VH-VL binders against UPF0598 protein C8orf82 homolog. Designs and how they scored, part 31

Target 1, 218 residues: UPF0598 protein C8orf82 homolog, of Mus musculus (Mouse) (q8ve95)
Amino acid sequence: MWPPSGAVRNLALVLARSQRARTCSGVERVSYTQGQSPEPRTREYFYYVDHQGQLFLDDSKMKNFITCFKDLQFLVTFFSRLRPNHSGRYEASFPFLSLCGRERNFLRCEDRPVVFTHLLASDSESPRLSYCGGGEALAIPFEPARLLPLAANGRLYHPAPERAGGVGLVRSALAFELSACFEYGPSSPTVPSHVHWQGRRIALTMDLAPLLPAAPPP
Short names: E, the ipSAE of ESMFold2; O, the ipSAE of OpenDDE; V2, 0.75 times the mean of E and O plus 0.25 times the DockQ between their complexes.

## First folded at step 12 (VH-VL; framework fv_ficlatuzumab)

Design w1 (from w0 with heavy chain R105E; at its last look DockQ between E and O 0.05; V2 from the best seeds 0.00; counts 0 for: pae E 3.1 > 2, off the site)
Fold by OpenDDE, look of step 12:
Structure w1 (fold): chain C 218 residues (1-218), chain A 122 residues (1-122), chain B 107 residues (1-107)
Amino acid sequence: as target 1 above (218 residues)
Amino acid sequence: QVQLVQPGAEVKKPGTSVKLSCKASGYTFTSYWMHWVRQAPGQGLEWIGEINPSGGYTNYNQKFKGRATLTVDKSTSTAYMELSSLRSEDTAVYYCAREPGWGYEYYGMDVWGQGTLLTVSS
Amino acid sequence: DIVMTQSPDSLAMSLGERVTLNCKASQSVDTYVSWYQQKPGQSPKLLIYWASKRESGVPDRFSGSGSATDFTLTISSVQAEDVADYHCQQYKDYPLTFGQGTKLEIK
């Protein structure tokens, strides 16, 4: 009577590492020099994007409309190449990286690296959200059903390119405009359930909610 | 006025070294990369290397690796290129040129020195 | 190394004619190309950067175009003062490299 060799099926629990959208956590001040070359044939620069979608050098003393980057070609080149930072360098402090030519451009953000600034072609059947000052060149289809208002921080979010973290911030001015289209129910006066867009009543999917931290970044 | 000033000419013997200077004025010296480019008589331009005056970071054309040394003196806003083991083929006009860099929405060498003619002869 | 090849090596044009200078990269350099003008006995002067952006103070008759491997500098109406050597440069990767240059003369 040979005992049945119980094949212990090692269920390799593929821990689906929930790719939590890397938040711009304001981690520890790291030391760097703009234009440093820690490795041969490289230049490193360090950037910051604010909640308005303005791009700055991280070490800029003044961060305002005058000192932000404005060149369209630069912004388009920069943000079109934006990806999560997996370089092994400054990943905690600068969670995003844009590779442009010889330069490694490390980016941190106030909230999200993608900040939607303008609704393009709002009267058309195919409106688009432009982000980070890139005009039509940095724009994605507007999906009103996928707008995510967060009561915790009072901010509005929209889907963004996956390469740039998958979730973008809608800047306050645009969020305010879009909020006029929100429908609030009596049971939840602080969180809209629907959006009215182009004569249609659309339910908010809230599908982005799991991708956002419950608490605002410190 | 933004300018890069170089000495007019140097004459050296083969096997010796030369240190060329480039004095910058009219701008923040540490905010721009400094390039060195040479041009042999009747030939095209050849990139030697670059230095970031802020941190002293350098990148070199491998062709000149081990022979070219780029340095800066921040106090005098002067860039230097030292070239060792000189050969007759090193006879050229040597230019310094500044570059704002990507971090400033600008590419290209926008200001050039007048060049230094280096003659290497026995 | 990325090799930049300019064509033609030299050309002679009449005043007012349209001039086209070509620069070809051995591999894609995206739009990381600059053009320089070098008059006889002078230092190079930046004309175009990022393949198509004119440097400040450069006349409107100069324009740059191209992407990836093929780039062009155009002078819409050549002037006497445009007699010079023209150099293209890539700055996508190290080492930085220049074309061999194109000599422009007036007939």
Scores: ipSAE 0.877, ipTM 0.943, lowest interface PAE 0.6, mean pLDDT 93
Fold by ESMFold2, look of step 12:
Structure w1 (fold): chain C 218 residues (1-218), chain A 122 residues (1-122), chain B 107 residues (1-107)
Amino acid sequence: as target 1 above (218 residues)
Amino acid sequence: QVQLVQPGAEVKKPGTSVKLSCKASGYTFTSYWMHWVRQAPGQGLEWIGEINPSGGYTNYNQKFKGRATLTVDKSTSTAYMELSSLRSEDTAVYYCAREPGWGYEYYGMDVWGQGTLLTVSS
Amino acid sequence: DIVMTQSPDSLAMSLGERVTLNCKASQSVDTYVSWYQQKPGQSPKLLIYWASKRESGVPDRFSGSGSATDFTLTISSVQAEDVADYHCQQYKDYPLTFGQGTKLEIK
């Protein structure tokens, strides 16, 4: 149980931090302890992902670039095993769950659990979007026709792996860069109708709109 | 329908190694933990370890750490247990048994193989 | 290691009698105990999990109870087909451990 490994390293980091953040103010309505064991041989941990795709312990007092998890192996493992939380535990507060061995890793998020941070472009005709700090290991094909600008919150969305909710947020800096490719007509000054990509004028499908609520999670 | 198939017997000499197989059928192999349990003649059951085929995660009884190695082949739905540095005391029936993984309502080793009799004699 | 101690080591019962098999853990295992039936020449079969929940297909005459350190398997009316070894097993902590077994015979 104690040999060094990716999961063991993550567990050690989570356990060390749970002692300092055990009783945070303002969490009385959703109560947990990092590393709790409600079932035999099982440990539960609680995480938060912000709108920039940075992953933190949910009860961390400081959430910024310095304090976010950065280990590639951990991030790839965490997000590769992410699925909707149907465990019967904490479903209302933590909509997603990453199952790593005997660890239940609950996740709640500012917006979406998948946050695209980089466009991995090359001379290739098949660019990819990477998410949550995973580089090529957490990347999917870029689909410019399926970009969804959402007027209600001013954010940009893109298809994401189905097991992680099907829709991901495009980080604001990347969304700004991509917005230069949008075409707004006289009859649509606030909602783009097309995207220009690699010499093509592509109509936006808007097919992701039904998957997003009118008031996305904060 | 659900079945774990093991070879009936193996005979080995002390100091050698053996790799026992357990072929699963009738269920989604990667959705269940696979356990290995042995029973020496006239003795009780002894847990060796477990493996999760979905990620290769293992936990071993410390008694067997360094001698037992659990692996899986997902393409053939087969679990393996290799035991090295065999001794006469390793003579036993070796069972594989599955345990439901995440998303199932019950716990316990609900399906067992018929066992492989390993005989270690000089 | 958590030691599971079963008693008695063996017993012989008349058909239709109520029998109680005991299992004691060396430390608390909460309700994380399973019971297995092993008929002669066969592999174990799960009867009870979570100390008291009957596995699918197990006859109603089998029931389990207990918590913490003291656990009981009860057969309300013993049948000829119940001739077997019975093992308790804790799954609270590693390593998983079994009791030494109780041999049930019909006299």
Scores: ipSAE 0.345, ipTM 0.683, lowest interface PAE 3.1, mean pLDDT 86
ESMFold2 (binder alone), look of step 12: mean pLDDT 92; pTM 0.949

Design w2 (from w0 with heavy chain Y104E; at its last look DockQ between E and O 0.02; V2 from the best seeds 0.00; counts 0 for: pae E 14.3 > 2, off the site)
Fold by ESMFold2, look of step 12:
Structure w2 (fold): chain C 218 residues (1-218), chain A 122 residues (1-122), chain B 107 residues (1-107)
Amino acid sequence: as target 1 above (218 residues)
Amino acid sequence: QVQLVQPGAEVKKPGTSVKLSCKASGYTFTSYWMHWVRQAPGQGLEWIGEINPSGGYTNYNQKFKGRATLTVDKSTSTAYMELSSLRSEDTAVYYCAREPGWGERYYGMDVWGQGTLLTVSS
Amino acid sequence: DIVMTQSPDSLAMSLGERVTLNCKASQSVDTYVSWYQQKPGQSPKLLIYWASKRESGVPDRFSGSGSATDFTLTISSVQAEDVADYHCQQYKDYPLTFGQGTKLEIK
């Protein structure tokens, strides 16, 4: 049912079998068991993506680079099938699903489900942003005019696939590098007006702002 | 109009392989599981396996694992079942049947093909 | 494998009679049973899923009941078009398995 059929998915299932049922630390209590089966041959799994774009089982005690899922084929499959959670199950706590037939892989996020980690450049092409550890297989065109700095949390956003809400987070290290390119107007010292990119002065569109609900405080 | 179209008949010799087709139309091919079920003459129904066209995930009846291979071609909305090392006891009608993904009706094969009669004889 | 055993193997009924077809699982399958009608020379047709839920377009004379290991398909008033083989199927565990079928005829 879940690509890859290999060891990474099986390791996650072994971990889920050994872990206690958990409640979310968010606004509401959520009770689930990894691998639960509300219907025959339907399996439900619960995942979390952090602000670095690293994917974990939601109930993992330790969430860091050592413990995150790293298998490229698994990550590409997971994020390429991501969509808003309209299943009628866990919608408030897990806004996104990655669907594989009867397998429901619920996802909640520290910020956004798409987290851009690297700027990929090619000699003859426009640069691309890769996300969530997927390299070229999870990458989209870089659109510097559509970068959105959000003063409330100090984070940077960029267009993402529509099925993932249309906006993704630029991870902090990459955001720091890109923020050096911002130009502030004399009447707006905290909101940049332009970005300088590859010798061009580009006005920021701010068209992503309506897609971005208020984030939890930093 | 939802339909699954299968060839009417195939004749093969023992020891050879066959690849049976099932062409779907009238629905979103990747939103439904495709099952393969056979029925020997005068006998009941026997489940061979299933495939999810969106991810290629398969489950096989262990009796057929190693001999049966389920595949899909999403560009033509066609499912395939290949059966190798044919024996006379593989003579049967082979059906494809779809099953809805999620929702209230997860677990019923709601549309069946007409079936392909496979005859394995010298 | 979960074996589904149907009884009787065959049955001849008069028009208008009530028919009860039985299906027994070798292990509990909860309510995860479907019933199919297969008319002579035709593909199976889904009648009942979840042990008791009627598929769209199926006449209300067909009903299903049961749980755990014992399941029943009832036809409240048999009609001539009901001549068919009837198969139960469990979908709780792999491999999916069917009963051997019950053949219904009209006297």
Scores: ipSAE 0.000, ipTM 0.449, lowest interface PAE 14.3, mean pLDDT 83
Fold by OpenDDE, look of step 12:
Structure w2 (fold): chain C 218 residues (1-218), chain A 122 residues (1-122), chain B 107 residues (1-107)
Amino acid sequence: as target 1 above (218 residues)
Amino acid sequence: QVQLVQPGAEVKKPGTSVKLSCKASGYTFTSYWMHWVRQAPGQGLEWIGEINPSGGYTNYNQKFKGRATLTVDKSTSTAYMELSSLRSEDTAVYYCAREPGWGERYYGMDVWGQGTLLTVSS
Amino acid sequence: DIVMTQSPDSLAMSLGERVTLNCKASQSVDTYVSWYQQKPGQSPKLLIYWASKRESGVPDRFSGSGSATDFTLTISSVQAEDVADYHCQQYKDYPLTFGQGTKLEIK
């Protein structure tokens, strides 16, 4: 009577670490020097993106339209290479990284690193959302059904490139424009259920909701 | 006016060292990278290294590693390049040049010194 | 090291002719290329940065183009004052490297 050797199949629960979209957490002031070279053959710079999609040096005393970066080629280069920071350096304070040639460009943001600023070709069959001042070069298809109004902070979000966190902020001015197309039901006067776009009534999918924190970043 | 001023010429013997200076004026010295580039007679340009005057961070061409030392004096807005163990092959015009780094995302060396002729001869 | 190779080594052109200078990188340098003009007995002067952007004060007859490995500096109509050595440079990676230069002369 040989006892059946119960092969305990260790179900390695591959905990799919839900890649929670790294939010720009207002973490602790870290010490750095612009243009530091902690390793040979590297330059490190530190940047900040505001809720308007303007890019600044993080340590800029004044952050306004005058002091923001405006060069299209630079912005396109910078944001097209943007990815989550897994460099082992400044990951908590600067959750995003753009590698530009010799430069490691660390980025923190007020809300999201991708900020949609303009709707391009709004009258076309294929409208696009431009972000961070990149014009046509930094634009993705507009998906009105996937707009996410967040009641908690009053902000509007849209899908963004996955490499840049998957969710982008719609700047307030553009959000205001798009809000004119929202349909509110009597049961939920604060959260729209549908968007009217190009003569169509479209239900909002709210599919981005799980990717956003319930509370605004402090 | 933005300018980089270098001495005109230096004559040294093989095996000795030279320290070349580059005085900057007309701009914020600590806001630009300073490069050193040399040009042998009738030859192309050769990059030696760079220094960030703000933090003193340096990167060197490995060809000059151990022989070239870049430094800055912020108080006088002066960059220095020291080259040791001089050889006849080190005979060249040595240029300092600034590169916009931070503040303005401008790539390239936009202002050059007039160069210092270093002659290494017995 | 990234090697920058310029071609031709030298050329002689007539006034008003179109001049094309080439620079080839041994590996991709994206658009991290600059061009310099060096007149006889003078320091290099920046002409083009980011492969195609003209430096302030550079005449419109100068233009840069290219990406990845192949870059070109064009003078649409060569002038007498354009007699110089022209250098391309990559700043994609360390060490920074220059081409060997192209000498432009007027016939």
Scores: ipSAE 0.885, ipTM 0.948, lowest interface PAE 0.6, mean pLDDT 93
ESMFold2 (binder alone), look of step 12: mean pLDDT 92; pTM 0.950

Design w3 (at its last look DockQ between E and O 0.07; V2 from the best seeds 0.00; counts 0 for: pae E 15.1 > 2, off the site)
Fold by OpenDDE, look of step 14:
Structure w3 (fold): chain C 218 residues (1-218), chain A 123 residues (1-123), chain B 107 residues (1-107)
Amino acid sequence: as target 1 above (218 residues)
Amino acid sequence: QVQLVQPGAEVKKPGTSVKLSCKASGYTFTSYWMHWVRQAPGQGLEWIGEINPSGGYTNYNQKFKGRATLTVDKSTSTAYMELSSLRSEDTAVYYCAREPGWSGYRYYGMDVWGQGTLLTVSS
Amino acid sequence: DIVMTQSPDSLAMSLGERVTLNCKASQSVDTYVSWYQQKPGQSPKLLIYWASKRESGVPDRFSGSGSATDFTLTISSVQAEDVADYHCQQYKDYPLTFGQGTKLEIK
C-alpha cells in the first residue's frame, strides 16, 4: 500500500505586484538638453502634461493654450505609444515614455498622463471619452459606473489604458459637467454614491480607489 | 529672413580634406537640428549626418565610415562639415538643411536649405 | 537601412493633368515621410511632412497621403512651374534615407 504522494500544489502566489499607478511625484529637477543624444541613433525630448490634458515641452517658459502642442497627428502618435518609463533613464523625474521612431519622449505629468477632455458621441449607445486632445483617435469607452470622485483633492478619475497607468484624470470642465449627474446620499454628502446616466441610476463601483495614492492622513 | 548660406564651390585633390561651412541667420541657431545632405551629379539625395547645435550631439550615416565630422560655432551661428580622405566619388553638391526639432512644434522635415556647395574632387 | 523606392523614375504630363508620385519603404515608417521639390539648379524645398501635412506656402494642388510603407504625392493640376525632381524621405530611423527621385516634365 504505497502512500499517495501528496502533490504539493505549489500555489505560485502570483504576487500581483500592485502596479501602483506611478504618480507624477515632483522629483528634483534633473539636468537635460532638449534633443540630446546620449547614445548613437537616438534623440531625447522632455515633455509635460497639465491637468487640462495639454502637452508642453517640459522647459517651456509659458505653458498655456498657445504654447501647447495641438497637432492631432503628433498627439495621437505620442499618446498611443505612451508607457511607463522603465528605460533606466529619468524614471523618477519622467515616469512615462513615448517611443516615436528614433525619439525617446520622456513625460511627466501634473496628475495623470491621461487626461480626459471630452465626451464623444453622447447620442450613441456607447459614448466615448477622448483624452489629451486626440479626438476620436484617442478615446475609450465611457464607463459611468467606474467614475471615481476623490474627496481628498476634489478631482474625478476614470479608467484609462493600462499601458498609460490604468487611471486617467477627468479635466475640471468635464468633471463639472459630469457632476450634474451625481447622486449624493444623506450618509455621504461629499462623495456621490450613484450616477444618473441615460435614464438609469448606476452605483459607483469605486474600483479605481486602490490604484490612487491614499490621501495623506489628515 | 531665415537663411543658410554656403560657399559656392570647392576644388580638392584626392586624399585631402575639405571643411564646408553653413552660416545660419534669421533664427535661433541652437533651436534647430542641422543636417548635411549631398547630391552627386544626376543622382538622388544622400544624408550624411546631423548635429544639435545646442549640445553638439551628432548622428552620422555609417556609410561615411567616420570620414565626416560635423561641428558648430555658436558664436557665429555657423555649422561645419569636414570630409576627409576625399575621393572622386565625393564630387557632389553638399547642402546644409535645418530641421525644427524642439522649437515648440514637432516638425519632421528639413524646412530650410542652403544653396549648396559644389565640391569637385579631381587629380 | 530603410530603402525608399520612388516610382516612376520620370514622367511627362500635360498642363492641368493630375500627377501621382509613389514612394515605397522597405519597412514600415509609420507616417515619418517628407516630400521635397527640387527645381533644376536649385536646392530642395520641403512640400509635405508627416506624410500628409503641407508645408506653409506650398500650393493647395500638392497633397500627400499614405502610411506604413506606401506613400503618395499628388499634384491635382500640374502647372509649368512644377517641373522638378521630387524626393521622398523617411525619418523614422537612422540613417535618414531618400528615394532616388522622380523627374516631372511637362509635355
Scores: ipSAE 0.894, ipTM 0.954, lowest interface PAE 0.6, mean pLDDT 93
Fold by ESMFold2, look of step 12:
Structure w3 (fold): chain C 218 residues (1-218), chain A 123 residues (1-123), chain B 107 residues (1-107)
Amino acid sequence: as target 1 above (218 residues)
Amino acid sequence: QVQLVQPGAEVKKPGTSVKLSCKASGYTFTSYWMHWVRQAPGQGLEWIGEINPSGGYTNYNQKFKGRATLTVDKSTSTAYMELSSLRSEDTAVYYCAREPGWSGYRYYGMDVWGQGTLLTVSS
Amino acid sequence: DIVMTQSPDSLAMSLGERVTLNCKASQSVDTYVSWYQQKPGQSPKLLIYWASKRESGVPDRFSGSGSATDFTLTISSVQAEDVADYHCQQYKDYPLTFGQGTKLEIK
């Protein structure tokens, strides 16, 4: 159930954020050392991306806006080379891998590895969503018809680059702004049927729903 | 203040070994890779290898793998490079240099260098 | 091994002139290139990393550019203190390798 606008939606978003925060409690007991070299000429690093699209070393003691990686060139390189982890190493705990020169950079996520943080050029005919702090360099066309509110977790999703799983999370603040554009018809009070965008009434396709199972990513 | 301190000079005879030191201060020693790079007089820079002080992981230039050994002493924040079976061609300045890794922003360059140790190998 | 080839081998420049130093990799190194300045008798000093990012404390007259195989270091207005050898270095793959250097002098 995707929450409607108002107090009920805020409670569902708070509960969804609280439940998803528990995925960082260390349920998987994975042993690694940052910078480890299990094979000659290879270094391995371990990262975490939160529901706000902030990237951290996985073992950081504090994970907040002050401590996240912010360097634009690093973030663009990291996420541009991201793909599913099929390396045979740490696949259960770190579903994604960024191959950067001498480095295997393992990534696990609170939700999705792509988290849209800003809507760029929202008043233009070519608005774009930027993700993970990359600005225009990590941005894709905004497709309002393909927004997917997911009732199971109260979150909003949008198409993302295929190499990074094809679907990305819209961060809570941006999702809240966009949710004001949803229309809930008389026959669909729990699931929006349309989005209103730039004076147009656009039917939601829901075509991302099969790509987002209830279970967390592997 | 971040600093890598090396002895100024060493003199050795061919066929012997040398163990060069690099004392680090002003930063968390185990959070940065330590590299060793040499420069023969009037020549370019040649990478010898690197060590991760936290786990002791090493990567060597294959030219040196049988002769060079990189170690660290975490209690004194000191990196060592031992070179065996010395030849006159090993005469060079030997630098230690750190590379940012997993602490803070990631930099892929050697951001702090020692002043170098001049190793002279002659009989 | 990835060979880094620098050109020119040496240059003599007048104060205030713009100079461009080139570095070519034998295969793609993406943007994993650093540039170092080495003044006579001194250890190398990092100028540029990731092909184009200037290290803290480096004067803004230094800039780097390039990707894949072709890289440049530009000094927009050469100063007397810029007399040095300049080395590029790739750190995409092992072994790490340096260019042979370009010597910059004032004429």
Scores: ipSAE 0.459, ipTM 0.762, lowest interface PAE 3.6, mean pLDDT 86
ESMFold2 (binder alone), look of step 12: mean pLDDT 92; pTM 0.947
OpenDDE, look of step 12: ipSAE 0.888; ipTM 0.952
ESMFold2, look of step 14: ipSAE 0.000; ipTM 0.460
ESMFold2 (binder alone), look of step 14: mean pLDDT 91; pTM 0.944

